# VH-VL binders against o27280, part 438

Target 1, 266 residues: o27280
Amino acid sequence: MDSMNVPEVLEIKRIVEESESVKTFIFSWDFRREVRPGQFVMVWDFRDEKPMSVSLIDPVRSEIGISIRRVGEFTDRVHGLSEGDLLGIRGPYGRGFELMGRDILLVGGGIGMAPLAALADEATARGMRVDALVAARTADELLFLDRLEAAGVNISTCTDDGSCGFKGFAHERLLTLEENHDMAAVCGPEPMMFQVMRILDERDVPAQLSLERYMKCAVGICGQCCLDDTGFRVCAEGPVFWSQELSRVREFGRYRRDPAGRRVPW
Key: E = the ipSAE of ESMFold2; O = the ipSAE of OpenDDE; V2 = 0.75 times the mean of E and O plus 0.25 times the DockQ between their complexes.

## First folded at step 18 (VH-VL)

Design zd7 (framework fv_libevitug; at its last look DockQ between E and O 0.78; V2 from the best seeds 0.78)
Fold by ESMFold2, look of step 18:
Structure zd7 (fold): chain C 266 residues (1-266), chain A 123 residues (1-123), chain B 110 residues (1-110)
Amino acid sequence: as target 1 above (266 residues)
Amino acid sequence: QVQLQQSGPGLVKPSQTLSLTCAISGDSVSSDSAAWNWIRQSPSRGLEWLGRTYYTSKWYFEYAVSVKSRITINPDTSKNQFSLQLNSVTPEDTAVYYCAREYPRDYYGMDVWGQGTLVTVSS
Amino acid sequence: QSVLTQPPSASGTPGQRVTISCSGSSSNIGDYYVWWYQQLPGTAPKLLIYGNDRRPSGVPDRFSGSKSGTSASLAITGLQAEDEADYYCQSYDNSLSGYVFGGGTKLTVL
């Protein structure tokens, strides 16, 4: 945090197609530098730079994985790359998830499962029991199911259209699940996270939620990732926040700001 | 079972070269997941990392800045060993020298150590 | 050039909890993992903690590590006579481009 990082240019070692719209890009990585589930990196395609969550942390193979959903110009270009092609990576940045207790619930929507997949690997390696609620609009968009199952995670699914598992929203499925967790970790569309947070708060389950905001510097200098009314910087004090911290944030679940600073509803 | 066996002289005169060898059993010096380290220990400085070597598609060498101008670490795949050469020694180089495996490198730490070799630099 | 700072000594009685601190900077502990080693008299160091707070197989769960900011701590609960040893923290320092150790803490079990 004392100095500006510059992107390191890395070769794409391997690409995993997670779905029609999501690919995981895997790089060799020097793990003397700490990497925590819930942290993010800035991915540079030599034209633009975007924050992406770390989805794979594998020190044994010296591999880090970054999962990217194709949603626009930048991600379209990155999805067009092949093994052996180059990307710039700087980071990791931000506060990651903190594990507590023996029983953890993961609630992920869409690409939000990416940082939770990394957390699931760490939690199971620490001997925790892990339940995951994996949500998407359709069955084809459910992410990381095989990986989670191989790690010993107990999976529940829901889809908006009912094509797999519970038909409905993640918070509706959550109401039908057991209430015996020591903590929860939540990442996905902010409206989903807001509703899930309310249920977890009522159940007195400590929850950590991962937010997304516009970022430029990623080290807390430029102020672009600040949350209204609190001064929290998503890139420095977050992206992972405790639910208690977010209860004082007026904008959470209600609106976001675009790169020009304009208020945009969710 | 990985074991590291050190050998080399315990007395070296000032301005000469300190030379130690670490023989590896139960693993390969060219293991693509390990790094092979030299560390020394003295009453005045405690534990001090000197350098490491490791192999992936080629050999890599990293040396502590404090000794970089005087140190060489050489792997020998045919004998399954790696060596330490420290040139132009002074009494300040008197220490117990350890070799250590780091596996997996960068993350797990130095999980296997040699027995240590006391090297005294004195005329 | 004491890059990582440890207290030179610590003490406790059997059954008690003892903590050993390790203070660094943003160029090492702040961004890099912390390792801990135990050195019994007359022996080589033994890896005790990796990844800030993880135990290798065979290390009892009464040893634990933690990290906050640029500082790390090793805690020993249920202190036993055989825990009398020197304890070293380690990290990587980006400005020195190399591994760095703390000065060591001599733990005495009274």
Scores: ipSAE 0.641, ipTM 0.848, lowest interface PAE 1.7, mean pLDDT 89
Fold by OpenDDE, look of step 18:
Structure zd7 (fold): chain C 266 residues (1-266), chain A 123 residues (1-123), chain B 110 residues (1-110)
Amino acid sequence: as target 1 above (266 residues)
Amino acid sequence: QVQLQQSGPGLVKPSQTLSLTCAISGDSVSSDSAAWNWIRQSPSRGLEWLGRTYYTSKWYFEYAVSVKSRITINPDTSKNQFSLQLNSVTPEDTAVYYCAREYPRDYYGMDVWGQGTLVTVSS
Amino acid sequence: QSVLTQPPSASGTPGQRVTISCSGSSSNIGDYYVWWYQQLPGTAPKLLIYGNDRRPSGVPDRFSGSKSGTSASLAITGLQAEDEADYYCQSYDNSLSGYVFGGGTKLTVL
């Protein structure tokens, strides 16, 4: 068995309260092992296992962070944990983001900002100019604002209810922004990503988008995360895809498959 | 500026113990973000990592499998240095020995090296 | 005999682009970062690349690193006479629980 596929039992070093529903769990990491923004890990609470994006990569402190939104039984259990408690972590898996150019636009919605926050840190460390459009339903659900600001990111906020920043959806806010970037990275609700991708394509801005699908094995074997027609496995060929790749994916922005394999509309 | 200064004998007899010291300036041997390494180089074996030590709430030691049974790396906080001890040496241990710092540990690589010390094992 | 495999020698003329390969396996380069070192004659190795493709301060941008799968590559553009040196790749091997080096590549500037 490949060593990377065996969960490593790690102690929760710190817990950061990001919002009412989101916590970041921080672990010690051996940075000889490669980890990139956009990759995910499988988190095991000794009962169940779920894929989670890496949201913090700190080589100086030898730490990584995993941001988890409270959405079900598994995450309820994890959110009940304390510093010093143990979790199983295996990975990282998947294709992460690639950085190119000098100016990058990040468009994130809700928990989708998790991998983008890590990407922002890397981009700024590389001397890139980073603009971030951070979207959420309400002001209280906007994530990582202080962290992004501290990193020197130019932030634009968007909320459905107008409680902070632009009132409306991310793609609507994006339409009001005329500046083009060398590349864009997008992560959030798939309907949001679909609309954002269309705009970016029209503007000839290369874009990478991180998809979320039901993942079981994380190693491209079970096929649960296969995208229709293309056969792309989100865990292996993704979760980060180029817009050109997603243009070939019929289901993108339209539907997903649930754990039973049924089509579920967005 | 961080500097590493090596010291120790350049000649060791077979079956004896090779001892080298690396003095640190500009950084602390107990830095939470650094690791302190020993590497050797020979024409026959090329560059070979021997081991490292670092401090994170406690001291950690990692040794190469090839020398694990014979090697000891010791930090000295009072003198801000770390040492290499290699027991039961043979002519195969003849090499230029280097101390090196990793910063940040694990990720940045060995960014500062000592000047190197040729150690010859001969009767 | 080295865990990581490099060509023993490479050559180029001033101004040319030269690439040095480093081949490993899933137990090292496949999962772990790659470092590159430059060693001038009679000197200690100098860190050239970290994190696969990152340059420390003071390293010219004509040096670049890349990694794909279980292999890494060092590229030198605008080759200069001063670049004549030995170059070593480094990674970590989980099976050996330690850092591993390539055999080194002697770069000659013609």
Scores: ipSAE 0.920, ipTM 0.957, lowest interface PAE 0.5, mean pLDDT 95
ESMFold2 (binder alone), look of step 18: mean pLDDT 94; pTM 0.955

Design zd8 (framework fv_libevitug; at its last look DockQ between E and O 0.75; V2 from the best seeds 0.80)
Fold by OpenDDE, look of step 18:
Structure zd8 (fold): chain C 266 residues (1-266), chain A 123 residues (1-123), chain B 110 residues (1-110)
Amino acid sequence: as target 1 above (266 residues)
Amino acid sequence: QVQLQQSGPGLVKPSQTLSLTCAISGDSVSSDSAAWNWIRQSPSRGLEWLGRTYYTSKWYYEYAVSVKSRITINPDTSKNQFSLQLNSVTPEDTAVYYCAREYPRDYYGMDVWGQGTLVTVSS
Amino acid sequence: QSVLTQPPSASGTPGQRVTISCSGSSSNIGDYYVWWYQQLPGTAPKLLIYGNDKRPSGVPDRFSGSKSGTSASLAITGLQAEDEADYYCQSYDNSLSGYVFGGGTKLTVL
């Protein structure tokens, strides 16, 4: 077994409560090892293992952050942990975001803002202008607003219920924005990403989108995260894809496969 | 500004111990952020990392496999310096030796180097 | 014999663009950051690039780094006479549990 595939047992240094349902777990990281926004790690609580996006990359403090939304048994256990507790981390895996140009648009929904927050930090550090469209169901589910603001990101918010910012979906808000960017990075519910991608394509804005699929091995062997027709493995060729790549993926925005391999509509 | 000043003999006889010292100014050897390295350079072997030491609640040591059995890096907090000892030297250990600092801001790149010390192993 | 492979020499005229390659493997460049150092004659190496493509303060923007897969590259645009030096790539190797260097590239400005 390759050393990179062996989970490293790490102590939780800090826990940041992002919302009622989202916590960021901070770990010490050896920054000799490369980690990019958009990549994911496999988190192991010594019972089960799940892929999680890196949401914080801080070389100065030698730390990374992993934001986890409470959605099931595994995440319930993890959310019950305290500072000083241990988790297994292996990775990072996958293709991360690429930055180009001077102006970047980030479009994120819910926990999808996790990798985008890390990307925002990198982009701002490079001197790029960053606009972020942050979407959520309700105001209390909007993530990383203070962090993004502190980084100098221009933030627009939208909520399904109108409790904060634009009332409606991210793609609807995007339609009201006329400015074009050099590139866009998108992460969130796949139906959202699908609509956002269409708009960006019509505007000739290069876009990268981060997909979520069931991942088992994270190393491109098991095929559980394979996309239909293309053979793309989300864990290996992704999770970040260019819009041109996703245009070839029939299932994108339409359905996914569950752990049993069944098609499940979005 | 951080500076590293090296000192030690430039001539060592075979089978003896090579000893060098690197004095730190502008930073602390016990900084919880920095790591302190020894590297050597020769025409035959190029640049070769020998090892490093750093402090994080306790002292850690990492040595290159090639010299692990013969090398000791020792920090001295009282003098704010760290030293290199290489035992049982042979002519193959002839090289210019450098101390260097790793710094997190530079992703642990070696951003500050000593001036270098030529050490010749000869009878 | 170096773990990382560099061309032994490179050359260019003032104003030209020169690239220096650094080839490694999955045990080093594949998973770890790449650093670049410039070494002028008779001096210690100087950090030129860190984190694959980032420049320390004081390093001109004509120097740039990139990484793809198990290979890295240093590019110098607008080549100047003072750029004549030896250039070394560095990474970490997990199989050796230590830092590894390239063999170095001697850059000559013609």
Scores: ipSAE 0.895, ipTM 0.942, lowest interface PAE 0.5, mean pLDDT 95
Fold by ESMFold2, look of step 18:
Structure zd8 (fold): chain C 266 residues (1-266), chain A 123 residues (1-123), chain B 110 residues (1-110)
Amino acid sequence: as target 1 above (266 residues)
Amino acid sequence: QVQLQQSGPGLVKPSQTLSLTCAISGDSVSSDSAAWNWIRQSPSRGLEWLGRTYYTSKWYYEYAVSVKSRITINPDTSKNQFSLQLNSVTPEDTAVYYCAREYPRDYYGMDVWGQGTLVTVSS
Amino acid sequence: QSVLTQPPSASGTPGQRVTISCSGSSSNIGDYYVWWYQQLPGTAPKLLIYGNDKRPSGVPDRFSGSKSGTSASLAITGLQAEDEADYYCQSYDNSLSGYVFGGGTKLTVL
């Protein structure tokens, strides 16, 4: 088994509180190993292991960052950790985003902005024009705004309650933009991504979307991250898919599967 | 302006120790961000990485598996240089030897190279 | 035998495009970044590409790198006589715990 499949125990170098419910955990990283925006790592707290997207890729400081939203028992335990505490990291795994052209649109909902923040940094470093539509339920849940502004990203916001920017859903705001981009990258709640994908397809904008599914092995062996109809494994063929690939997937945006494989509504 | 200046003998007899020195100008051998490499080049093998040393809170050393039983790389902070010693040489060790800075280390590659020293191993 | 495989030679006409390949494995190029170096006759190597596809300051944009799977490629457009040199790819190999190079490609500008 390749050495990237064995957890490495790393010290938490720094913790950034991004919001009430989101923290970014920063580790030293040997950047001889390749890391791409959109890839994920398996985070191990010595009791349980969960996939988390890479949100910061900083070879100048030799730092990698993992943004984690507090949503359950595992993430509650991780949020209780301090600088100097240890976590196990496996990876990186999966297919990352592919940049093309000169103009990119990012559409992120909630914690879905984490991998898009890493992508924005790379896109701006390559001289691309970056527009970002950042969505959340309320203003306090909008993520990475200062970081994106500092990188020169053109930001539009939307909130369900209208407390910041456009009042409504991300796909509703997108309809009012009427812009041509060379590509788009989308990450957030799956129902949002489905609606955004439909609009981008109608506009003939090539889009890449990042999916989440239950993962056990992260290297494509166990089949726990499979999508209906196609046999795609999110950990191997994804987590980033082109919209053309996802248009063939019936379950996308419609339902999810529990760890036992049963269909569960969104 | 960082410069690397190599010195050492160009002829070494079989079974002896090859010894080269790389003097650093414009940077410190104990720089937290750099690594200091030795690479050799021959017509039959092309470029071959031999090892590196670097400092953070202490000194670290990495050596190529092919030579790790025979190689030592020594930093010298007082002279601002680093050296290569390769024990028990044979004619197969004949090559042009280069020192190189890797800065920042790991991701950015070897950005400054010494002029090269031809070392011939022959009786 | 070099760990990374390159064609021993390549050639092109001034103004044309040339591609130099570099083939490795999952223990190196598959999981690790690729670097490229240019070596002009009688000189030390010079860094051309880092991070698979990024150029240091002073390297013309007609040099570009790419990577797919366990293979990498260096492309040179608008060939000039000064591009006549040896070109080496580099990666890190986890099984060997060290940097590894390709065998080099001699580029001739006709």
Scores: ipSAE 0.729, ipTM 0.888, lowest interface PAE 1.0, mean pLDDT 89
ESMFold2 (binder alone), look of step 18: mean pLDDT 94; pTM 0.955

Design zd9 (framework fv_libevitug; at its last look DockQ between E and O 0.84; V2 from the best seeds 0.82)
Fold by OpenDDE, look of step 18:
Structure zd9 (fold): chain C 266 residues (1-266), chain A 123 residues (1-123), chain B 110 residues (1-110)
Amino acid sequence: as target 1 above (266 residues)
Amino acid sequence: QVQLQQSGPGLVKPSQTLSLTCAISGDSVSSDSAAWNWIRQSPSRGLEWLGRTYYTSKWYYEYAVSVKSRITINPDTSKNQFSLQLNSVTPEDTAVYYCAREYPRGYYGMDVWGQGTLVTVSS
Amino acid sequence: QSVLTQPPSASGTPGQRVTISCSGSSSNIGDYYVWWYQQLPGTAPKLLIYGNDRRPSGVPDRFSGSKSGTSASLAITGLQAEDEADYYCQSYDNSLSGYVFGGGTKLTVL
């Protein structure tokens, strides 16, 4: 076994409550090892293992953050942990975001803002202008607003219920924005990403999108995260894909495979 | 501005101990975000990392496998310096020795170097 | 032999673009950041690139770094006479549990 595939047992340094359902767990990181926004790690609670996006990369404090949404048994256990408790972390894995140009648009929905928050930090550190469209169902589910603002990001919000910002979906809000960017990074519910990608393509804005699929091995061998027709493995060739790549993926925005390999609609 | 000033003898006899000191100005040897390294350079071996020390709640030490059995890097908080000791030297240890800082540790690289010290191992 | 492989020499004329390669493996460049150093004759190495492609303050933008897979590259555009120096790549190797350097590339400006 490659040492890279063995989970490192790390202590939770801090826990940040981002929302009612989302917590960010902070760990010490040896920054000799590369970690990129858009990459994911496998989090092991000594019972089960799940892929999670890196949401914070802080070379100065030698820390990374992993934001986890409470959605099931595994995440329930993790959310019950306290500072000082231990988790197994292996990775990072996958292809992260690439930055290009001077102006970048981030479009995120819900927990999809996790990798984008990390990307925002890197982009601003590189002197890029960052606009972020942050979407959620309700105002209390909007993530990382204070953090993004502190980083100098120009934020636009939208909520399904209109409790904050534009009332409607992210793609609807995007249609109201006239400015073009050098590139866009998108992460959130796949139906959202699908609509956003279409708009960006029509505007000739290069876009990268982070997909979520069931992942088991994270190293491209089990095939559980394989996309139909293309054979793309989300854990190996992704999770970040260019829009041109996703245009070849029939299932994108339409359906996904569940842990049993069955097609389930979005 | 951070500066590193090296000191120590330039001539050491075989089987003796090579000792060098690196004095730090503009930063603290116990900085939580820094690491303090020793590197040597020779025509035969090129640049070779020897080891580093850093503080984060406690002191950590990392040594190159090639010299691990003979090397000691020791921080001195009272003098704000760190030292290198290399035991049982041979002519193969002849090189220009450098101290260097990492800041931030592990990411920014070795951004500040000492002036270098030629150490010759000869009878 | 150095863990990281560099060409022993490179050359160019003023104004040209030159590229210096650094080849490693999955145990080093594949997973870890790459650093680049410039060393003028009789001086200590100077940090040129960190984090694969980042420039410290004071380093001209004509210097750029890149990494792909297990290899890294330093590019110098608009080559100048003062760029004549030795250049070293650096990374970390998990199998050796330590920093590793390339053998260095002597760049000559013709």
Scores: ipSAE 0.865, ipTM 0.923, lowest interface PAE 0.6, mean pLDDT 95
Fold by ESMFold2, look of step 18:
Structure zd9 (fold): chain C 266 residues (1-266), chain A 123 residues (1-123), chain B 110 residues (1-110)
Amino acid sequence: as target 1 above (266 residues)
Amino acid sequence: QVQLQQSGPGLVKPSQTLSLTCAISGDSVSSDSAAWNWIRQSPSRGLEWLGRTYYTSKWYYEYAVSVKSRITINPDTSKNQFSLQLNSVTPEDTAVYYCAREYPRGYYGMDVWGQGTLVTVSS
Amino acid sequence: QSVLTQPPSASGTPGQRVTISCSGSSSNIGDYYVWWYQQLPGTAPKLLIYGNDRRPSGVPDRFSGSKSGTSASLAITGLQAEDEADYYCQSYDNSLSGYVFGGGTKLTVL
């Protein structure tokens, strides 16, 4: 039997409908506990527990926001909740993004834009110039555009169907953008991140990428989030890794593991 | 411009109650973004946090375990101040006592401090 | 003894770099932010660093903070005579359910 920190039961203070499939759940939060963009929390709906990225870090209002895409039974149940309903939250966990230099590029696909929205807020608060490439399948699924624009972020968009911005994949749009940034932060579908990482490596842009793997304990003791061949634990040494660290990971971009440990192609 | 002005006696007899007041100028004790702290300092213990109070939809109180059985911090919105009461004092409670604003609460730390009040516990 | 451990003293000459360490544990610095305070002789403490590495307005950029694991560090570059003071680190300790301070470091500018 595996013991973990007990989730704190919190009321949902506000729900923001980001799209038809994505909601941000906002809770009161004690910001004496460190929270960094790129970290995650474990969300417990009293039946199951799943990792979710922090998308809003607002110490002035004492609010934390967690953006959740409706993709299955757990997230269906959570999306059915209302303000005032309860969820268990434990964390935050993991290694967040590190900021450096003056100019940062964000590349986000779908819900992967959630942790990058939090990072954009921190980067602009530190006086950095922020460019964001926001990708989705359709225009209706582009996330956080108004929030990023209000923060002064320079936004480029791409959609698979061409309904907004560049028609195509994020890595294709990236090839058409300015090449010189001090760093990049990437989060989205792993095949997208692999292609984006290759381009950024060719351009000598230091990049940090946020990975998703199956998690149980979130504190590095159960081994369920380990990456093949390296022993890196996504919940402890990640979820944010430098591209140099990921170059040693054979599974990255090629396959993932389901909860039973089976290899599943991307 | 926020200022904290402390008042209260500098000499207290053992077993009595130490009572100090911190008056707030330029902010409200009921500000929903602030917390109001008491800290003391002695040569033997250095800086020691005693407790805080803050308001959101109601008043919350947090006290250091070392003094929890003896301490009360009271906000007073009509006078825009907050107080410290420490019961059953001993000479080990001799210290310089400070009030401090924590604004915004949590992440930003204690940004404004009172001038300090030396309280000596002696018969 | 203090929950957070600081060296009791440090010294440097004008223009030099000095660092002051603050050692804690997973119940405090490991998971919680670090704050730093400067206390000039005869005065109340003043906030120097919040959020591990951020400076409030009015604090010179020669003061910087950092955190690694369960330890934190305050660095002062271009040391000046006016920097002679006591320096305290602070964090929150989950096991004690309260704020905790280091024992303080007396910085002497030679």
Scores: ipSAE 0.749, ipTM 0.887, lowest interface PAE 0.9, mean pLDDT 90
ESMFold2 (binder alone), look of step 18: mean pLDDT 93; pTM 0.951

